VH-VL binders against RNA-binding protein 26 (RBM26). Designs and how they scored, part 15

Target 1, 75 residues: RNA-binding protein 26 (RBM26), of Homo sapiens (Human) (q5t8p6r532to606)
Amino acid sequence: TKLELRKVPPELNNISKLNEHFSRFGTLVNLQVAYNGDPEGALIQFATYEEAKKAISSTEAVLNNRFIKVYWHRE
Key: E = the ipSAE of ESMFold2; O = the ipSAE of OpenDDE; V2 = 0.75 times the mean of E and O plus 0.25 times the DockQ between their complexes.

## First folded at step 7 (VH-VL; framework fv_rosmantuzumab)

Design c01 (from a09 with heavy chain S103E; at its last look DockQ between E and O 0.47; V2 from the best seeds 0.00; counts 0 for: pae E 4.1 > 2)
Fold by ESMFold2, look of step 7:
Structure c01 (fold): chain C 75 residues (1-75), chain A 121 residues (1-121), chain B 111 residues (1-111)
Amino acid sequence: as target 1 above (75 residues)
Amino acid sequence: QVQLVQSGAEVKKPGASVKVSCKASGYTFTDYYIHWVRQAPGQGLEWIGEINPSGGSTKYNQKFKNRVTMTRDTSTSTAYMELSRLRSEDTAVYYCARDHWREWLEGMDVWGQGTTLTVSS
Amino acid sequence: DIQMTQSPSSLSASVGDRVTITCKASQSIDYSGDSYMNWYQQKPGKAPKLLIYAASNLQSGVPSRFSGSGSGTDFTLTISPVQAEDFATYYCQQSYSLPWTFGAGTKLELK
């Protein structure tokens, strides 16, 4: 249910911006900016696996920036 | 074994269309973009476009003036490229190649064997 | 579009030589500390083969005699020592922006 973002420009790495993009895929239950001490990183958690799968499978560029990377988070 | 296998050689007249197939095996088809690249005889490499097999979204090199259409069939793990209104300058070998979903940083690591297209009057 | 200027267009070498091939992008192809530069080898009648990605990372199964370096706009592929199987055409390619573009190629020939 958790997705990890990398290479987010620090000026766009905030709750408002990330919520604008990701909330259309489902219900966000957790959102952490500057995740794991990385100012370019973020953690996004959806309520369900299917919502997270929909988000990671989307071809829409995150925050209109094709360099932002989305991965399944490994715990 | 990861593999991309393309359809066979084609001979066409100017004004016709061609559709080349690229069948993927040995990996999860929807985890990678498919790119199409061509090479005219004795020339270098030219990027034509890409398709994301997960949703079918495409981006094309504008040079082709909307003559190209890329599609895929996830049930057969096959990508397709159709080029219409063929010209003699479209004579080339056409390759498909895979690239990591959203990565662009790791290059095109697996290529098809190529499909030769000859366009002649 | 980003133009990739590759030089030389042709290079003669003997087995055992050290050779370098350069590629210059018309604008920086870096983002967030990574360079979006790839190098490919192509032999006649064959598909290109990825050698180097992200400017300096050796693709799995590629011999360590191949190396890449550079950042920004200036990049180099080095082969040392050249072996008999290395005579081929080499292409640089940027993956920073669409359309993806390749250098014109460098043909490495046996003296």
Scores: ipSAE 0.148, ipTM 0.796, lowest interface PAE 4.1, mean pLDDT 90
Fold by OpenDDE, look of step 7:
Structure c01 (fold): chain C 75 residues (1-75), chain A 121 residues (1-121), chain B 111 residues (1-111)
Amino acid sequence: as target 1 above (75 residues)
Amino acid sequence: QVQLVQSGAEVKKPGASVKVSCKASGYTFTDYYIHWVRQAPGQGLEWIGEINPSGGSTKYNQKFKNRVTMTRDTSTSTAYMELSRLRSEDTAVYYCARDHWREWLEGMDVWGQGTTLTVSS
Amino acid sequence: DIQMTQSPSSLSASVGDRVTITCKASQSIDYSGDSYMNWYQQKPGKAPKLLIYAASNLQSGVPSRFSGSGSGTDFTLTISPVQAEDFATYYCQQSYSLPWTFGAGTKLELK
């Protein structure tokens, strides 16, 4: 249910923007910016796997920025 | 097997519009952006714009001053570029090319064969 | 817009030679450790062919005699040794920001 973002530009790596973008895929139960000490990282947690899958399967650039990478979070 | 096949040559008058098609095959159409690039006779390459995999987002080179419209049809795996208010300077070969939706560093790895547009009175 | 200054505009070489083409961006095209620089080859009457992506990665199917290097604003394409089929026009291209822009091209001719 968790996605990890990398290479998020600092100006885009905030709760408001990330919530706005990812909330359309489902219910966010956790959202962390600068995840794991990476200023370009973020952690997005959805309520369900299906919602997370929908988000990571989206072919639209995150926040309209093609620099941003999306991965399944590894526990 | 992976290829982009474009529509045939066009001859247009100034002020007219042209719509070029680009049919994809051999790969998942919706995994790639489609870019359009043109090349005037004896000149270099010029980026026109892109359309994202869903077709819901387009980005155009502002040089074209809102004369360009890009669309795509998932059911036919075909992308389209329409250029309006044609002028002689639009005479060029127009190419479509793909760019992977996840790997934005990997360049335009597959190109159409090109469509020649001639704009003349 | 990011301007790509490519040099030289033309170059003569013999088969077996080492050829270097340079491309300079008007601003850095690096982000988070990546360089958004690509190189293409184009032969007369044909569409461009991707050679190098992300500054230094060889595209699948491209001979190892092609190599790319550089970061920031300065990039280089090297062909060594040049083969008969390599005589063509080469273009650099940045994908760091829109609009994507190309160098003016370098025509590699047989000496």
Scores: ipSAE 0.644, ipTM 0.918, lowest interface PAE 0.9, mean pLDDT 95
ESMFold2 (binder alone), look of step 7: mean pLDDT 93; pTM 0.954

Design c02 (from a09 with heavy chain L105P E106Y; at its last look DockQ between E and O 0.59; V2 from the best seeds 0.00; counts 0 for: pae E 3.5 > 2)
Fold by OpenDDE, look of step 7:
Structure c02 (fold): chain C 75 residues (1-75), chain A 121 residues (1-121), chain B 111 residues (1-111)
Amino acid sequence: as target 1 above (75 residues)
Amino acid sequence: QVQLVQSGAEVKKPGASVKVSCKASGYTFTDYYIHWVRQAPGQGLEWIGEINPSGGSTKYNQKFKNRVTMTRDTSTSTAYMELSRLRSEDTAVYYCARDHWRSWPYGMDVWGQGTTLTVSS
Amino acid sequence: DIQMTQSPSSLSASVGDRVTITCKASQSIDYSGDSYMNWYQQKPGKAPKLLIYAASNLQSGVPSRFSGSGSGTDFTLTISPVQAEDFATYYCQQSYSLPWTFGAGTKLELK
């Protein structure tokens, strides 16, 4: 249910923008910016796997920025 | 096997519109952005715009002043570029090209064969 | 817009030669460890062909005699040794920001 973002530009790596973007895919239960000491990283947790899968499967660039990469979070 | 096949040459008068098609085959159409690039006779390459895999988002070169419309049809694996209010300066070969949505910054690795547009009175 | 200044505009070489083409961006096209520079080859009457992506990565199927280097604003395409089929026009292209822009091209001709 967790997705990890990489290469998020600083100006986009904030709770407000990320919440706005990812909330359309499902219910966010956790959202952290600068995740794991990476200023370009973020952690996004959805309520369900299906929601997370929907988000990572989206072919739309995150926040309209193709620099941003989305991965399944490794536990 | 992987290819983009474009529609045939077009001859238009100034003020008219043209719609070029680009049919994809041999790969998953929805895994790639489609870009359009043109090349005037004897000139370099000029980026026109892009359309994302779902077709829900387009980005155009503002040089075209809202004369461009890009669309795509998933069911037929075909992308379209419409250019309106044509002028003589729009005479060029128009190319479509693909760019993978996940593999960034991968370049445009597959191109159509080009569509020649001639705009003249 | 990011301007791409490509040089030289034309170049004559013989088979077996080492050829270098340069491209300079009006601003840095680096982000998070990547350089958003691509190189294409185009032959008359044909569509461009991707040679190099992300400044230094050889596109699949492209001969190893092609190589790309550089970062920031300065980039180079090298062909060594030049083969008969390499005489064509080459273009650099940035994908760092919209609109994507190309260099003016370099025509590599047989000496």
Scores: ipSAE 0.687, ipTM 0.925, lowest interface PAE 0.8, mean pLDDT 95
Fold by ESMFold2, look of step 7:
Structure c02 (fold): chain C 75 residues (1-75), chain A 121 residues (1-121), chain B 111 residues (1-111)
Amino acid sequence: as target 1 above (75 residues)
Amino acid sequence: QVQLVQSGAEVKKPGASVKVSCKASGYTFTDYYIHWVRQAPGQGLEWIGEINPSGGSTKYNQKFKNRVTMTRDTSTSTAYMELSRLRSEDTAVYYCARDHWRSWPYGMDVWGQGTTLTVSS
Amino acid sequence: DIQMTQSPSSLSASVGDRVTITCKASQSIDYSGDSYMNWYQQKPGKAPKLLIYAASNLQSGVPSRFSGSGSGTDFTLTISPVQAEDFATYYCQQSYSLPWTFGAGTKLELK
């Protein structure tokens, strides 16, 4: 259910911006900016796996920025 | 096999318009951006624009002002590029090409065969 | 727009030679540790073929005699050793900023 973002520009790495983009795909349960001490990182958690899968499978650029990388979060 | 097949050669007069088709096969059409690139005789390559076939969103090289329109038909896995108000300098081979990667801009790995457009009086 | 200055415009080589082609971007095309430089080969009457993506990554099915290097604004394509099928025109291309732009090309000719 959790996606990890990398290479997010620090000026866009905030709760408001990330919520604006990711709410399209489902209900957000958790949203952490500057994840794991990385100012370019974020953690996005959806209520369900299918919502997270829809988000990671999308070809729409995160925050209109094709350089931002989206990964499944691995423990 | 992954393939892009374009429509045939076109001859047009100045002021007319042209619509080139690009039919994709061998992969999920909506997973990859489609780009259009042209090459005038004896010249280099020029990027015209891109379309995301999933939602149909487009970005164009502003050099073409509002003369270019890119569309797609997901039911036929076909992308289209229309260029209007043609000029003799639009004479070129027009290519469609697929993004190398689904989401990341790592160039274009599959190209159509090209469509020759000749614009002359 | 980012200008891509490619050199030389033409060169002659024999089979077995080492060939180096350079490309300079008018501004950095790096983003967070990656360089968005791509290299293509084009033969007469054919569409371009992707050789190298993200500066140094070899495209699937491309022989390892092709290699790419560089970062920031300065990039190099190397062919070593040149084979008979390598005589073609080579283009660099940045995918960092819209519009995507290409170098003017380098024609590699048989000596």
Scores: ipSAE 0.247, ipTM 0.820, lowest interface PAE 3.5, mean pLDDT 91
ESMFold2 (binder alone), look of step 7: mean pLDDT 93; pTM 0.952

Design c03 (from a09 with heavy chain S103E L105P E106Y, light chain L98Y; at its last look DockQ between E and O 0.70; V2 from the best seeds 0.00; counts 0 for: pae E 4.6 > 2)
Fold by OpenDDE, look of step 7:
Structure c03 (fold): chain C 75 residues (1-75), chain A 121 residues (1-121), chain B 111 residues (1-111)
Amino acid sequence: as target 1 above (75 residues)
Amino acid sequence: QVQLVQSGAEVKKPGASVKVSCKASGYTFTDYYIHWVRQAPGQGLEWIGEINPSGGSTKYNQKFKNRVTMTRDTSTSTAYMELSRLRSEDTAVYYCARDHWREWPYGMDVWGQGTTLTVSS
Amino acid sequence: DIQMTQSPSSLSASVGDRVTITCKASQSIDYSGDSYMNWYQQKPGKAPKLLIYAASNLQSGVPSRFSGSGSGTDFTLTISPVQAEDFATYYCQQSYSYPWTFGAGTKLELK
């Protein structure tokens, strides 16, 4: 249910922007910016796997920015 | 096997509009952005714009001053570029090209064969 | 817009030679460890062909005699050894920011 973002530009790596973008895919239960000490990283947790899958499968660039990479979070 | 096939040559008068098509085959159409690039006779390459995989987002070179409209049809795996208010300077070969939505920063790895547009009075 | 300046505009070489084409961006096109520079080859009457992406990665199917290097603002395409089929026009292109822009091209001719 967790996705990890990489290479998020500083101006976009905030809770407001990320919440706005990812809330369209489902219910966010957790959102962390600068995840794991990476200023370009973020952690996004959805309520369900299906929601997370929908988000990572979206061909829409995150926040319309193609620099941003989306991965499944590995525990 | 993977290819982009564009529509045929066009001859237009100044002020008219043209719509060029680009049909994809041999790959998953919705996994790629489509770009349009043109090349005037004897000149270099000029980026016109892009359309994202879903077709819901486009980015245009502002040089074209809102004369460009890009669309795509998933059901036919075809992308379209319309250029309006044509002028003689729009005479060029127009190419479509793809780049992957996830694999970035990959370049434009597949190109159409080009569509020649001639604008003359 | 980011301007891409290629040099030289034209170049004569013989088969077997080592040739170098340079491209300078008006500003850095690096982001998060990547350089958003691509190189294309174009032959008369044909569409461009991708050679190098992200400054130094050889596109699949492209001969290893092609190589790219550089970062920031300065980039280089090297062909060594030049083969008969390599005589064409080469373009650099940045995808760092919109609009994407190309260099003016370098025509590689047979000496």
Scores: ipSAE 0.804, ipTM 0.944, lowest interface PAE 0.6, mean pLDDT 96
Fold by ESMFold2, look of step 7:
Structure c03 (fold): chain C 75 residues (1-75), chain A 121 residues (1-121), chain B 111 residues (1-111)
Amino acid sequence: as target 1 above (75 residues)
Amino acid sequence: QVQLVQSGAEVKKPGASVKVSCKASGYTFTDYYIHWVRQAPGQGLEWIGEINPSGGSTKYNQKFKNRVTMTRDTSTSTAYMELSRLRSEDTAVYYCARDHWREWPYGMDVWGQGTTLTVSS
Amino acid sequence: DIQMTQSPSSLSASVGDRVTITCKASQSIDYSGDSYMNWYQQKPGKAPKLLIYAASNLQSGVPSRFSGSGSGTDFTLTISPVQAEDFATYYCQQSYSYPWTFGAGTKLELK
């Protein structure tokens, strides 16, 4: 249910911006900027797997930025 | 074999429109942006715009000021570029080219053969 | 728009020579440690062919006599040694921001 973002520019790596993009795919239950000490990283957790899958499968550029990458988070 | 095959040469009068097709084969059409680039006789390359075939979103070079429309048909793996209100300076070879949408934009690795457009009185 | 200034506009060389072509971007085209500079070769009557991507990476099937270097705003394409099939026009292109823009081209001619 968790997605990891990488290469998020600092001006976009904040709770309001990330929520703006990702909430359209479902309910966010956890959102952490600068995840695991990476200032360009973030963690996004949806309430369900289906919502997370919809988000990672989207062809729309994250925050209109082709450089931001989305991965399944692995513990 | 990855290939982009474009429609044939066109001769048009000023004020008309042209629609150029670009048929993709040998790869998953919706995984790649399609870009359009033109080249006037004896001149350099000019980027016109791009379309993401998955969903159809576009970005255009503002130089073309609402004269260009890019579309696609995913059932035939074909992208289209329509240029309207043609002028003599639109005489050029028009290329389509691909770029993987999930990767960083590292240029266009496969190009169509080009479509020659001649706009004359 | 990012202007791409190529030099020289034309260049004469013999087979076996080392040639360099430069491209200057009007602003940095780097993002997160990568440079979004691409180089193309075009022969008369043919579509452009990608040679180098991300400033220095050789595209699959391109001979190792082609190399790219640079970062920020200053980039170089080097051909060494020049072969008979390398007489063509070369374009730099930035894919950093919209609109994507090309240099004006450098024609490499047989001396």
Scores: ipSAE 0.109, ipTM 0.764, lowest interface PAE 4.6, mean pLDDT 89
ESMFold2 (binder alone), look of step 7: mean pLDDT 93; pTM 0.954

Design c04 (from a09 with heavy chain G55D G56S G107A M108F V110I; at its last look DockQ between E and O 0.80; V2 from the best seeds 0.00; counts 0 for: pae E 8.6 > 2)
Fold by ESMFold2, look of step 7:
Structure c04 (fold): chain C 75 residues (1-75), chain A 121 residues (1-121), chain B 111 residues (1-111)
Amino acid sequence: as target 1 above (75 residues)
Amino acid sequence: QVQLVQSGAEVKKPGASVKVSCKASGYTFTDYYIHWVRQAPGQGLEWIGEINPSDSSTKYNQKFKNRVTMTRDTSTSTAYMELSRLRSEDTAVYYCARDHWRSWLEAFDIWGQGTTLTVSS
Amino acid sequence: DIQMTQSPSSLSASVGDRVTITCKASQSIDYSGDSYMNWYQQKPGKAPKLLIYAASNLQSGVPSRFSGSGSGTDFTLTISPVQAEDFATYYCQQSYSLPWTFGAGTKLELK
C-alpha cells in the first residue's frame, strides 16, 4: 500500500502539494515529506492496494514534473 | 515480446499529408510516452514530438509544431503521427519510440521498425 | 535546446581494438547525481538500439564490452574489444530536457 517518491524538487516536497496530486487516487493514510532524511524523497500510503496501484500506474506526471519517480515501497 | 510495429512505406506529393501508425504490444500502452523521431537519408536523428497516451497531451518540436499532429487510440494501443503540407525535405524514415518517464531510463528503450516516407513531385 | 557535440564523426578499427567515442553537451545534463545521457547503436537499414542509459548503465541484453562514462557535459562510450558485429553508427542523446536532442553520430568502420 506504500509508494516511495524520489527526485521531488525540495520546493515541491510539501504535504499540501503532494496531497493535492495523490488524493485523487484514493484515501491517504500516511504522507511523509523528506523521507529518510532525503529532501527529495517522500512516502505515500494509501488505505488500499488498489488505490496505490492506480496511483503508481498513472502516467500523469507528479506535480507536472516528469523527473519525479514513483516506486513501490519495501520495508 | 514488447514491440512497436509501424505502418508501411508512403509515397506522397508535395502539399499532401501523411499519417503513420505505431501499434504497441506486450506492455500497457498508457504507461509510456510515445515519441516520433525521423532520419533523412544518410543523416542523423531528429526528434519530432511526444504524446502521452493516457490523456493524449502532446509536445512538439517547434520546427514541426504547425504541421504535425500526434494522436492515439487506446482501444487498439496505437499511436499516430500526421505531417501536413509535405515538402521534399520531409523525405525520411519516421520512427516511433517508447520513453519510460517512470523509470531511471528516461531513454528510448523500444523503437518501431521505421516508416519510409518519400515526397516526390 | 541542449546541443550534443559528438566526436569523431567516423573512425576505423579492427576486430579486437579498443575504441572510444565522445559526446559533449552544451550544458550540464546532471540531476540529483545522475547524468541523463543515452547511447544508441544503429546498423544500416535498422532502427536504433539502446545501449547505455544514464551515462553508464548497460541496457539489458547488451554485451559487457560496451561501457559508458562521464558526467556534467563530457561523456564517452567505449567498446573493448570491438567485434565484427559492432561496425555501425553510434549516437548520443540527452534526456535531461525537451526537446530531446542527439549527437550527429559516429560511424565505426572496419579497417
Scores: ipSAE 0.007, ipTM 0.699, lowest interface PAE 8.6, mean pLDDT 87
Fold by OpenDDE, look of step 7:
Structure c04 (fold): chain C 75 residues (1-75), chain A 121 residues (1-121), chain B 111 residues (1-111)
Amino acid sequence: as target 1 above (75 residues)
Amino acid sequence: QVQLVQSGAEVKKPGASVKVSCKASGYTFTDYYIHWVRQAPGQGLEWIGEINPSDSSTKYNQKFKNRVTMTRDTSTSTAYMELSRLRSEDTAVYYCARDHWRSWLEAFDIWGQGTTLTVSS
Amino acid sequence: DIQMTQSPSSLSASVGDRVTITCKASQSIDYSGDSYMNWYQQKPGKAPKLLIYAASNLQSGVPSRFSGSGSGTDFTLTISPVQAEDFATYYCQQSYSLPWTFGAGTKLELK
């Protein structure tokens, strides 16, 4: 249910923007910016696997930035 | 087994339109952008445009000045490129290609076999 | 638009040689530590084939004799040692910003 973002511009790496983008895929239960000390990193957690899968499967660029990459978070 | 298969060669008159198809197989069609690239005889590669099969959003090379329209049919995993008001200089091989932008930074890792378009009076 | 200047336009080499093709972007194509440069090989009558992505990553199935390097505006594709099947046309391409643009190509011919 967790997705990890990479290469998020610091100015865009905030709760409001990421919440706006990812909330359309499902219910966010956790959202962390600057994840793991990376100012370009973020952690997104959805309520369900299906929601997370929907998000990671989307071909829409996160925050209209194709450089932002989305990965499954490794526990 | 991932592949893109394009429609056959076309011969058109100036002013006409052509619609080329690109059928995807071996992968989830909506997970990757489809791009169109052409190559005039003996020339290099020119990017025409892209389509997001998921939502049909498109971006075109402005060089084509609104002559190009890209569409897709998710039920058949097929992308289409229509080029109107054809000119002799549109004579080229037209390729569709898959964009692995998530992992490969917008590289075209899979290409169709190409469709030859000949525009002549 | 980003212009890609590729050189040389053509070169001759023998099997076993080391060849270098360069590509220069009109502006930097780096973002967050990555360089958005791709290299393709094309043989007559065939579609281009991806060789290198992100400047230096070898595409799966591509022989290790192909390598890419560079960052910013200057990039290089190296083939060493050249094999008989490597005689083809090579293209660089930037994937940094739309419209995607290609170099004019480099035709590698047998000497």
Scores: ipSAE 0.490, ipTM 0.890, lowest interface PAE 0.9, mean pLDDT 94
ESMFold2 (binder alone), look of step 7: mean pLDDT 92; pTM 0.948

Design c05 (at its last look DockQ between E and O 0.51; V2 from the best seeds 0.00; counts 0 for: pae E 4.7 > 2)
Fold by ESMFold2, look of step 7:
Structure c05 (fold): chain C 75 residues (1-75), chain A 120 residues (1-120), chain B 111 residues (1-111)
Amino acid sequence: as target 1 above (75 residues)
Amino acid sequence: QVQLVQSGAEVKKPGASVKVSCKASGYSFTDYYIHWVRQAPGQGLEWIGEINPSGGSTKYNQKFKNRVTMTRDTSTSTAYMELSRLRSEDTAVYYCARDHWRSWEAFDIWGQGTTLTVSS
Amino acid sequence: DIQMTQSPSSLSASVGDRVTITCKASQSIDYSGDSYMNWYQQKPGKAPKLLIYAASNLQSGVPSRFSGSGSGTDFTLTISPVQAEDFATYYCQQSYSLPWTFGAGTKLELK
């Protein structure tokens, strides 16, 4: 249910911006900016697997920036 | 085995259209973008455009935007490129290629190529 | 559009040689520490084959005698040692901004 973002410009790496984009795919239950000490990183958690899968499978560029990468959170 | 198999050679007259097919096998077709790249005789490579088979969204090289249409049929795992208002300079080998690892636009699997000849 | 300038246009080598091919982008193709440069090999009558992606990452199944390096605008493909099957044309390609563009190619010839 957790997605990890990388390469987010620090000036856009905030709760309001990320919530604006990701809430379209489902209910967000957790959102951490500057994740793991990385100012370009974020963690996004959806209520369900299907919502997270919809978000990671989307063709929409995050915040209209094609370089922002979305991964399944693993570790 | 992962592969892309393209339709056969085409001969067309100026002003006509051509539609090239690219059938994918051995992998999940909707998980990878398909790109189209052409190579004129004795020349280098030129990117034409891309399609996301999942939703069908496309991006085209502006050089071709008003003449190219890319589509796909997910039930047959087949991508298509149609080029209209053909000119003699469209004579080339046309390749389809699969995008490597998401968002790198590195092409890790290529079709065998389709030769298009446009002549009077 | 980003122009990709390869050099040399052609070169000759013997089996066992070390070969270096360069590619220069008309502007930086870096984003946040990654370089959006890919390298391909093409033999006559065949489709291109991916060798290197993101400047320095070896594609699966490609021999370790191929390597890539560089950042910003200046990139290098190295083949060491050259083998008989490596005589081909090599292309660089940027994937930083649309349209994706290729270099004009470098033909590696025996002798």
Scores: ipSAE 0.176, ipTM 0.802, lowest interface PAE 4.7, mean pLDDT 90
Fold by OpenDDE, look of step 7:
Structure c05 (fold): chain C 75 residues (1-75), chain A 120 residues (1-120), chain B 111 residues (1-111)
Amino acid sequence: as target 1 above (75 residues)
Amino acid sequence: QVQLVQSGAEVKKPGASVKVSCKASGYSFTDYYIHWVRQAPGQGLEWIGEINPSGGSTKYNQKFKNRVTMTRDTSTSTAYMELSRLRSEDTAVYYCARDHWRSWEAFDIWGQGTTLTVSS
Amino acid sequence: DIQMTQSPSSLSASVGDRVTITCKASQSIDYSGDSYMNWYQQKPGKAPKLLIYAASNLQSGVPSRFSGSGSGTDFTLTISPVQAEDFATYYCQQSYSLPWTFGAGTKLELK
């Protein structure tokens, strides 16, 4: 249910922007910016796997920025 | 087997419009952006615009913004570029090219090109 | 717009030679440790062919005699050793910001 973002521009790496973009895929139960000490990183947790899968499967650039990469979070 | 096949050569008068097609095969059409690039005779490459995988978003070179329209049809795996108000300077070979939505905006597959001649 | 200055415009070489083509961007095209520079080869009457992406990554199926290097604003494409089929026009392209822009090209001719 967790996705990890990388290479998020600092100006876009905030809760408001990320919530706005990812909330359309499902319910966000956790959202952390600057995840794991990476100012360009973020952690996004959806309520369900299906929602997370929907988000990571989207072919639209995150926040209209193709530099941003989305990965399944590894615990 | 992965390829983009474009429509045939076009001859148009100034002021007319042209619509070029680009049919994809051998890969998942909806995983790639489609770009259009043109090349005037003896000249270099000029990026015209792009359309995202879903077709819901386009971005155009400002040089063409008011004259170009890009669309795509998922059911036929075909992308289209329409250029209006044609002028002689639009004479060129027009290419479509793909770019994976998670790649580097590098065009790894190109169509064979469509020659457009604009003359009175 | 990002200007791509490619040099030289033309170059003569023999089979077996080492050839270097340069491309300079008007501003840095680096982001988060990556350089958004691509190189293409084009032969007469044919569409361009991707050789290198992200400055130094060899496209699948492209011979290892092609290599790319550089970062920031300065990039190079190297062909070594040049083969007979390599005589063509080469283009650099930045994929950092819209509009995507190409260098003017370098024509590699047989000496």
Scores: ipSAE 0.583, ipTM 0.905, lowest interface PAE 0.8, mean pLDDT 95
ESMFold2 (binder alone), look of step 7: mean pLDDT 93; pTM 0.954

